VH-VL binders against Probable Brix domain-containing ribosomal biogenesis protein. Designs and how they scored, part 5

Target 1, 155 residues: Probable Brix domain-containing ribosomal biogenesis protein, of Methanococcoides burtonii (q12zb3)
Amino acid sequence: MLITSSRKPSANTRTMCKYLASFFNCKYMTRGKMGLIDIVSLCENGLLMVVGDYHGSPGSIMFYDSHGVELLSIHLSVFYPDGYKYTPLKALEPSINGDGELFNLLSYYLDIPEGECYYDSKCLIASDDHLEFVYLDNMLFRLNIKNYRKMVMSE

## First folded at step 1 (VH-VL)

Design dA18 (framework fv_danvilostomig_arm2)
Fold by ESMFold2-Fast, scan of step 1:
Structure dA18 (fold): chain C 155 residues (1-155), chain A 123 residues (1-123), chain B 109 residues (1-109)
Amino acid sequence: as target 1 above (155 residues)
Amino acid sequence: EVQLVESGGGLVQPGGSLRLSCTASGFTVSDYYMSWVRQAPGKGLEYIGYIYSGGDTAYASWANGRFTISKDNTKNTVDLQMNSLRAEDTAVYYCARDYTETYGSYEYYMDVWGQGTLVTVSS
Amino acid sequence: ALVMTQSPSSLSASVGDRVTITCQASQGISDYLAWYQQKPGKVPKLLIYAASTLQSGVPSRFSGSGYGTDFTLTISSLQPEDVATYYCQQYDSYPPSYTFGGGTKVEIK
């Protein structure tokens, strides 16, 4: 998986890309002037995650396959817990736990195992309402789901 | 397959109001940003504004205060309410679906357009 | 404040000719530029987005190029069905203030 932002990302959106890359043990590539086709061509392992900016904060996450086909797009807002601060995470293998359609879609696309959250783990808790990112039994942040679409780009 | 159809156009007097509707088929408006664009007879395209999937709106500066965009997700429609109409508002009004590489961000282009509806403002 | 200037306003060319239309932004817009085709009496149709990416179903004779302030739409071999007015549109603004160029009318001699 490769992670990047929408073009013209705010500092908050760039920070979220770094955090997600640290959580999933993958690369965040700065978007710069690259169009979608350019960035997709650099995604050797197939899945591209694009974090969108909305009014200076992360507002979306979109997943594309290696051909630039949209697989899943999530409209969201970020809940920042007290003391929120970016810090690099240990390279622990993440797991996913949860329920619902969005949990099933993310479990399928992210290529991470289903598992319970432990005191020494990285755990994504997914539901149709929120995505909680948990590290060493502490919530790093939560993404509140407003809407999502699971579709192939129309012609 | 994917289609947009505008309705509600017609003749209106200066100072009057008019409400246009745009009905979508083959997709749901709640999944997209939706825009309104107009074109005066024999003139070019002019952007009016949009409504995003979450309901927030944004307008070209000249349209702000007179034009309001809204949507009804259950009817799968997007409306344009036009107030304080002037002769220079005479135009064909199009609704269009905005596609963006990044859902919810402010970078869009219009991949599907309706057929347009004519609004004539005259005394 | 952002202005999109298209040139020429109109042109006439022969079938098979290479046609070039230019679009200039009054400030840098990266590659956030789309091109639309509007045939007489018809609705606009998206041709190109991100300055150079062809929309699905658009003939390969159409191409776009440019970055920043200067953009070009090229029709490599003009066909009768290409008679239309072509518009550029920037979508770089935040908050949104999307601006169309004035249009270029393409006719066959």
Scores: ipSAE 0.012, ipTM 0.542, lowest interface PAE 8.7, mean pLDDT 85

Design dA20 (framework fv_danvilostomig_arm2)
Fold by ESMFold2-Fast, scan of step 1:
Structure dA20 (fold): chain C 155 residues (1-155), chain A 122 residues (1-122), chain B 109 residues (1-109)
Amino acid sequence: as target 1 above (155 residues)
Amino acid sequence: EVQLVESGGGLVQPGGSLRLSCTASGFTVSDYYMSWVRQAPGKGLEYIGYIYSGGDTAYASWANGRFTISKDNTKNTVDLQMNSLRAEDTAVYYCAREIYTDSGYEWYFDLWGQGTLVTVSS
Amino acid sequence: ALVMTQSPSSLSASVGDRVTITCQASQGISDYLAWYQQKPGKVPKLLIYAASTLQSGVPSRFSGSGYGTDFTLTISSLQPEDVATYYCQQYDSYPPSYTFGGGTKVEIK
């Protein structure tokens, strides 16, 4: 997986990209002037995550396959807990827990193991109304889901 | 076909109020940022404000406090409520859609309505 | 406040002429610039976005160039239907801080 932002990312959106890359043990690449196809070509059969900026904050997350086909688009807002601050995370393998359609879609596309959250783990808790990012029993941040769209059909 | 049609324009006396409506067809307004832009006779384009799909609004400083933007998802319309109108508010009022791209929202207008004339005169 | 300055304010040219319109930003805006065409009595129409990308359905005689503070719209061979006022718009600033240029009126001699 490769993570990038939409063009014209705010500092908050760049920080979120860096945090997500640290959580998933993958790379965040600065978008610059690159088009979607140029960035997708750098993924080498991987998933591309694009974090969209909305008025100075993350407002969307979009997933693309290795051919540039949009798989999932999530419109969201960020909840920052008290004391929110970017901190690099250990390279622990993340797991996913939860329920609902968005949980099933993310479990499938992210290709991370399903499992319960433990005191020593990285855990994404997914539902249709929120995504909670948990590290060592502490919530790093929560993404509140406004809407999402999935690919309608495949070849 | 994708289009926007404004209505509600007319003659209003100074100090009066008027509500404009913008009806969308071929797409849903809740999926886009929707904006209002005006143009006084013989003058250039002037931005008024927007409403986001989630309902949040923002206005140019000169419009804040007198103009209110709202939407009705069931009717697929975006409205502009104008209060305390002055002669300087005489203009054609346009409804416009901001595009959605592979990089997220860009802030230029790919679709405009026909415009509706508002004349503020005694 | 980010100001967009267009020049000239008006011009007259003959059919077949090359026409150039310029737009200057008071500070750097990368390539976050759009161009609109407004024919007499009609609604504005998007011509170009990202400084140089032509909108679908717009004739190839229209082109845009520029980066940073200096931008140009070119009509390679002016046609009678191109009589219009042209506006640039920066979208480097977040809404509602968009700004339009003052417009350039293009007429046939």
Scores: ipSAE 0.007, ipTM 0.498, lowest interface PAE 10.2, mean pLDDT 85

Design dA22 (from dA02 with heavy chain L99F Y100E E101Y W102S S103D D104Y A105G I108Y; framework fv_danvilostomig_arm2)
Fold by ESMFold2-Fast, scan of step 1:
Structure dA22 (fold): chain C 155 residues (1-155), chain A 119 residues (1-119), chain B 109 residues (1-109)
Amino acid sequence: as target 1 above (155 residues)
Amino acid sequence: EVQLVESGGGLVQPGGSLRLSCTASGFTVSDYYMSWVRQAPGKGLEYIGYIYSGGDTAYASWANGRFTISKDNTKNTVDLQMNSLRAEDTAVYYCARDFEYSDYGFDYWGQGTLVTVSS
Amino acid sequence: ALVMTQSPSSLSASVGDRVTITCQASQGISDYLAWYQQKPGKVPKLLIYAASTLQSGVPSRFSGSGYGTDFTLTISSLQPEDVATYYCQQYDSYPPSYTFGGGTKVEIK
């Protein structure tokens, strides 16, 4: 998986990309003026995650396959807990826990194991209304889900 | 299913005012930039302006001061208020959804509503 | 004031022909360009975004290319249902501000 932002990202959106890349043990590629096709070509056979900026904050997360086809689009807002500050995370393998359709879609696309959250883990808790990012029993931040759209197969 | 339906078009005299409404279904307008685009008979597409989730608007230079875009998140509608109308404003008016700062352009359009300015 | 110029304003070609439409921006817009198809009497439809990414459901005979100021839309093998006016649109502005090209009318001989 590769992570990047929408074009002209705010500092907050760039920070979220770094946080997500640290959480998933993958690379954040600075977008600059690169288009979607340029970025997709850098993923080889991998998944591309694009974090969209909305007026200075993360407002969306979109997943693309290696051909630039949109697989999943999530509209969201960020909840920042007290004391929020970006800090690089240890390279622990993440797991996912939760329920609902969005949990199933993320489990499938992110290809991370389903598992319980432990005191020493990275754990994504997913439901249809929020995504909680938990590290060593502390919530780093929560993404509140406004809506999402899954892949439409036209042929 | 995503749908946008414009209403409020019709005949208006030069110098008059008219309010168009766009009703969205299958999605929430507060999650998107919503835009108005017009097309005079036999002419090309012309951008009017947008409104975003926070309510701020921006307009093409020619439209600024005469046209105002607003929205009602509870009713899931976007309106275009048109003032000081001229014969040159005769056009089909479309509302369109933009996928906010992503790689998408206008992915859904309404069917359009005709505004005719004549005496 | 960013201006988009399309060429030609109209063209006529035969079924099976390769058709190319060009779009030029008055300043660099990277790949922040979309293409739309508007069939006679119908609503515009998004064909391509990010200059070269095909929208879901659009036939593979359509392709886009370009970067910076010069862009092209290509129909590799023109079909009768492709009779339409095609528009380019830039979306490089933040906050969003969009400019359409003047359109290219594609007709079959």
Scores: ipSAE 0.006, ipTM 0.482, lowest interface PAE 12.8, mean pLDDT 85

Design dA24 (framework fv_danvilostomig_arm2)
Fold by ESMFold2-Fast, scan of step 1:
Structure dA24 (fold): chain C 155 residues (1-155), chain A 121 residues (1-121), chain B 109 residues (1-109)
Amino acid sequence: as target 1 above (155 residues)
Amino acid sequence: EVQLVESGGGLVQPGGSLRLSCTASGFTVSDYYMSWVRQAPGKGLEYIGYIYSGGDTAYASWANGRFTISKDNTKNTVDLQMNSLRAEDTAVYYCAREYWSETGEYYFDYWGQGTLVTVSS
Amino acid sequence: ALVMTQSPSSLSASVGDRVTITCQASQGISDYLAWYQQKPGKVPKLLIYAASTLQSGVPSRFSGSGYGTDFTLTISSLQPEDVATYYCQQYDSYPPSYTFGGGTKVEIK
């Protein structure tokens, strides 16, 4: 998976890209002026995550396959706990826990194991309402889901 | 199907107040930045301000202090409260939805039909 | 304050003509510029965003170009249904953004 932002991201959106890359043990690549075709060509494992800036904050997360086809688009807002700041995370293998359609879609596309959250883990807790990023039993931040759109299959 | 319908326009005296309402259907206003734009008769478009899902607002400098944007998520409406109205506030007032693309571009993808506000005495 | 200046204010051309409308920003806005079409008595409709990206459903005779401060909207072969006022709009991520140009009225001779 490669992570990038929409064009001209705010500092908050760039920080979110770095945090997500650290959480998933993958690379964040600066978008610059690159179009979707250009950035997709740089994906090592075929999945591209684009974090969209929405007036100075992360406002969306969009997933694309290796050909630039949209797989899943999530519109969201970020909840930051008190004292929030970016800190690099250990390279622990992340797991996902939760329920609902968004949990199933993310489990499939991110290809990470389903598992319980433990005191020594990275854990994404997913539901249709929120995505909680938990590291060593502490919530790093939460993405509140406004809506999402998935690829229409079989057409 | 996405639709925006403005209401509340009419004749008002200078110094008066008026509240406009924008009713959305086909989507939830809490998911988008919602904006107000006006157009004086025979003139160009003029941006007023916006509200986003978190409730924060921003206004053009000329509108700040006189105009207030609010929303009601349960009614799916966005309101514009206008105070201390002047003759130069006479215009058609549009409610517009702001869209964003994967490239992060912000533009208005849907507009209401507009409601006329006339300030005169 | 950021000012968007359009020229000309109005023009008349014949069906099939190439029409060019310009928009100038008082400071650099990269390619954060949109073009809207407003037909008489109608609401504005998005034509182009990111200075040159055509919105889905918009005829290919419309195109946009420019970067920084100077932008152009071109209609390669004017059609009767293109009679409208055209507006440029900046959205360079500064609240409150969305400064509109004064508009260019396009009429057929």
Scores: ipSAE 0.014, ipTM 0.556, lowest interface PAE 7.3, mean pLDDT 84

Design dB03 (framework fv_danvilostomig_arm2)
Fold by ESMFold2-Fast, scan of step 1:
Structure dB03 (fold): chain C 155 residues (1-155), chain A 119 residues (1-119), chain B 109 residues (1-109)
Amino acid sequence: as target 1 above (155 residues)
Amino acid sequence: EVQLVESGGGLVQPGGSLRLSCTASGFTVSSNYMSWVRQAPGKGLEYIGYIYSGGSTAYASWANGRFTISKDNTKNTVDLQMNSLRAEDTAVYYCARGYSWLRKPFDYWGQGTLVTVSS
Amino acid sequence: ALVMTQSPSSLSASVGDRVTITCQASQGISNYLAWYQQKPGKVPKLLIYAASTLQSGVPSRFSGSGYGTDFTLTISSLQPEDVATYYCQQYSRYPPSYTFGGGTKVEIK
């Protein structure tokens, strides 16, 4: 997976891209002036995550396949816990835990193992209400879900 | 100092409604999981539900449909709306703070407010 | 549904005794287990979280252990002020469910 932002991201949105890349052990690539087709070409047939800015904070996360087709779009707001700041994370393999439709979609698209959260793990806790990013028993941040849209298969 | 103070308890008739309020000081309710827990006379602790930052709520299955949790970030309060009350809802109702879902569950509790459902 | 079972429901012991209370989860909960003390007529107080971490201000005679499904609260030397009902609670599930055990009443002989 490759992570980038919308064009002209705020500092908060750039920080979120770095945190997500550190969490998933993948690369954050500065968007600059690249269009969607340009950036997806850099994914080497992988998943693309685009973090959108809304009035100075992350407001969305969009997932695209290697052809630029939107797979999942999540509109959200961020909860910043006390002491929030970017710090690099160990390269532990993340797991996902949770329930609901969004949990199933994220488990499938991110292709990370389902598992219980432990004191020494990276764990994404997913529900239709929020996504909690947990590292070594501490919540790094939480994304509160406003709504989401999944790909509709058409022939 | 962190404090939670419940109010709104009292006597209510079966089938009635009652709203409890929890006032927080020393922290902001929008930063924490805020929960309601009850305890019927002589019985154990029973979880009702929670609310968090963006308004996300979830309830114990027995409470779903009759009890609603809401918050007012400006007043720093969390409310529990109770509808269709039954005699078995007689209990002391506590609000409690969870600092982080996986770190510390209920590190602070209010004093509780008694709700008596009786004719 | 995840169920928390405490044993015993009640016990009587003498001052200075070692007291052990157990808590069993019907499913694995890792170390996401807390213990609460509720003295007669009082609000519950957090004693232990993460199965074994003592809350600030709690006397060192209290200790917790366990992982997965089986957990223990130990009072190494029971004091008169320890008369209370003790509750275990899981907080491993998402969305948060905070399931409590049925409680263990501790009395002095």
Scores: ipSAE 0.005, ipTM 0.517, lowest interface PAE 11.5, mean pLDDT 86

Design dB04 (framework fv_danvilostomig_arm2)
Fold by ESMFold2-Fast, scan of step 1:
Structure dB04 (fold): chain C 155 residues (1-155), chain A 120 residues (1-120), chain B 109 residues (1-109)
Amino acid sequence: as target 1 above (155 residues)
Amino acid sequence: EVQLVESGGGLVQPGGSLRLSCTASGFTVSSNYMSWVRQAPGKGLEYIGYIYSGGSTAYASWANGRFTISKDNTKNTVDLQMNSLRAEDTAVYYCARHGYFRLSYGMDVWGQGTLVTVSS
Amino acid sequence: ALVMTQSPSSLSASVGDRVTITCQASQGISNYLAWYQQKPGKVPKLLIYAASTLQSGVPSRFSGSGYGTDFTLTISSLQPEDVATYYCQQYSRYPPSYTFGGGTKVEIK
């Protein structure tokens, strides 16, 4: 997976991209002036995550396939714990736990193992209401879900 | 059936030491966070510390240096070593398992408790 | 030096009454708060974690709410078996400096 932002992101959105890349052990690519097709070409047939900005903070996460087709779009807000600050994370293999439709979609698209959260793990806890990013039993941040849309199958 | 049973409580003189043991059945201590909590007679609950599945420990600041938590995976036990005991350490001592995913999911199984009395 | 303040320290209510217990943290703890029930002579029992998530097997008359510094536990219709002392507990930090509130004793009139 490759992570980038919408064009001309705020500092908060750039920091979120770095944190997500560190969490998933993947690359954050600075967007610059590149269009969607340009960025997608760098994914080597992988998943692309785009973090959108809304009034100076992360407001969305969008997933695209290797052809630039939107798979999932999540509108969200970020809740920051006390002392929130980016710091690089150990290269532990992330897992996902939770329930609901958004959990099933993220489990499928992110291709990370489902599993219980342990004190020494990286764990994404997903529900239809929020996504909690947990590292060594500490919540790094929480994304509160406003709404989401998934790819619509035609016929 | 998931159970925790504490043992080792009793009367000890001020300045003395005591070791409490907690035996788990129906699950393995190697796969869970385990905590110790105490309650003085007629008072509220007070957190002591925990040990996680990997063996690292963390303590409340007042307990650090006097109390040590350890585990024996082969015996499926968690121990609390208490040193330099004072009258204010008189309490019922509980061991507890943290729930399903992590510390943040609360302590879902508790032992019956063991009474420690520090007096001369 | 994070402290948890519970209110009231005790209350008396009738069967069927709505009971509300408050817990305040001296600093923000997000939703890292649990509620425990301790009946006379018994061990504590987990009721709620993550401020509002009911533990499996806990009756639906129990609910929790709150975020940050102000939290509440509500019993929508008090039953005789609910006579107990209730404790809140924060677990928001690592390494743990986890603290319990002072407890609220609930009894029936």
Scores: ipSAE 0.000, ipTM 0.486, lowest interface PAE 15.5, mean pLDDT 85

Design dB07 (framework fv_danvilostomig_arm2)
Fold by ESMFold2-Fast, scan of step 1:
Structure dB07 (fold): chain C 155 residues (1-155), chain A 121 residues (1-121), chain B 109 residues (1-109)
Amino acid sequence: as target 1 above (155 residues)
Amino acid sequence: EVQLVESGGGLVQPGGSLRLSCTASGFTVSSNYMSWVRQAPGKGLEYIGYIYSGGSTAYASWANGRFTISKDNTKNTVDLQMNSLRAEDTAVYYCARVYRISGSKYYFDYWGQGTLVTVSS
Amino acid sequence: ALVMTQSPSSLSASVGDRVTITCQASQGISNYLAWYQQKPGKVPKLLIYAASTLQSGVPSRFSGSGYGTDFTLTISSLQPEDVATYYCQQYSRYPPSYTFGGGTKVEIK
């Protein structure tokens, strides 16, 4: 997977891209002036995650395949816990836990193992309403889901 | 017993189209995910795409736009419509049942006998 | 991009020999790996799924092992009917990417 932002992202959106890249052990690439097809070509047949900005904060996450086809679009807001600040994470393999359709879709597209959250793990807890990013038994942040749509699977 | 039988293979000219059909017995297509996989002469297996029990489809990137998978639950059949055929599409085409183990993880538990498609001028 | 590499591309062994075929994923795929057998002129048949679970009806001389990126298919005592090409297939990636390995052809000397 490759992570990037929409064009002209706020500082908060850039920080979220760095945090997600650190969580998933993948690369955040600065968008600059690159179009979707330009950035997709850098994924080498991988998944592309694009974090969108909304009024100075992350407002969406969109997943594209290696040809720029949209697979999943999530509209969201961020809950920042007390003491929130970006810090790089250990290169632990992330896992996903949870239930519901969004859990199944994210397990599918992110290609990470399903598993329980342990005191020494990176764990994404997914439901249709929330995505909680947990590291060493502490919640880093939560994405509150407004809505989502799956494109290729529903069409 | 589970059985899959493909039909519709044959010779077609470059740029042409061809429709393959797969008849299932021993299980219902309405309750299963189905896939098409091809194999060029002397080469390995190559995934084309699949159709979910609910009718939604997903394709390998190279196949998207040229190949279309559909199904008829009442006839218990799965079809592959192939358009804009090229010499590189010459292959044996297999219909396969997709086994869903959990969430998003799938493999192919039963395969048809295959049907040969030859694209030549 | 996730790619599956099988080795060797072909091998020859004697009846009764222990045969080992390997499959390497370029990225971690947990245990989401299947093995298929394709006898000459025949359709592929599922042998193993979840890296190590035998499909019903598959002889016990077949076994699979591995996790993450390195996987092995073993035939403990090669029989004449085992002459075939064997393929690994990952199913950890999202739907458009069910990558097959290039195959390993097993022949008797």
Scores: ipSAE 0.000, ipTM 0.462, lowest interface PAE 14.7, mean pLDDT 84

Design dB09 (framework fv_danvilostomig_arm2)
Fold by ESMFold2-Fast, scan of step 1:
Structure dB09 (fold): chain C 155 residues (1-155), chain A 124 residues (1-124), chain B 109 residues (1-109)
Amino acid sequence: as target 1 above (155 residues)
Amino acid sequence: EVQLVESGGGLVQPGGSLRLSCTASGFTVSSNYMSWVRQAPGKGLEYIGYIYSGGSTAYASWANGRFTISKDNTKNTVDLQMNSLRAEDTAVYYCARSPSELLKYLRSGAFDIWGQGTLVTVSS
Amino acid sequence: ALVMTQSPSSLSASVGDRVTITCQASQGISNYLAWYQQKPGKVPKLLIYAASTLQSGVPSRFSGSGYGTDFTLTISSLQPEDVATYYCQQYSRYPPSYTFGGGTKVEIK
């Protein structure tokens, strides 16, 4: 997977892209003036994540396939714990846990294993209301879900 | 102030069902990890399961399939639905809080607030 | 499954004695361990979290130590009001599959 931002991102949105890239062990690419088709061409056969800015903070996450087809769009706000500061994370394989439709969609598109979170792991805890990013039993941040839409209807 | 109050306990027949409710005051269940813990008469504490701020649940292996935890953020309540009850399910049932807003791993799994408990008796 | 083993299951001591209770985890849990006090007929009360951090309002005669698999709760000078069953609890696993020790009953001679 490749991670970028919307054009002209705030510092907070740029930092979130770096944090997500560190969490998922993937690359963050500066958007600059590139259009969607331009950036998608750099993903090869991978997933593209675009973090959108809303009034100086992350406000959305959108997933695109290697052909530029939108797979999932999530509108959100970020909760930062007290003393929040970006810190690069160890290259541990992330896992996902949770329930609900958004959990199923993220598990499928991110292609990360479902499993128990351990004191020494990276774990994304997903529900339809919240995405909690946990590293070594510490919550790094939480994304509060306002709404989401999917291109493919699940059965 | 900050407190948890359980209700819904009582006498049920083996094979029956019962729903317990836990009402939170002075804080919101949407911002905390909420758990159920039970204690059989004269026995130790036994963890049942939890519900995350976002609504995801996990259960002790022995409870999975028979017990379901849910919450209502608007009512500020956490419920435990108990099915296929057996005599060995007789216990005092507690709801307990693990504060997620502290967001420090050192405190996230410790139960700092407990309800007074509600007695469930399963007998014929 | 991660198992917590407490010893002894019960003990009797005199007022003023130093009391030590041990808790062993079957796997490493770092410092993700809490201690609880439950007086007869009452709700459990959190004494210590993070293996050694005393909860506010808890008397200083209580202390905890340990890391990894071996943990100890100490009461430096036992008082009559300390008669209770004490439980350790690990919270190192996510999603929470927290486990309690079997408890240690502390009585006065």
Scores: ipSAE 0.000, ipTM 0.501, lowest interface PAE 15.1, mean pLDDT 84

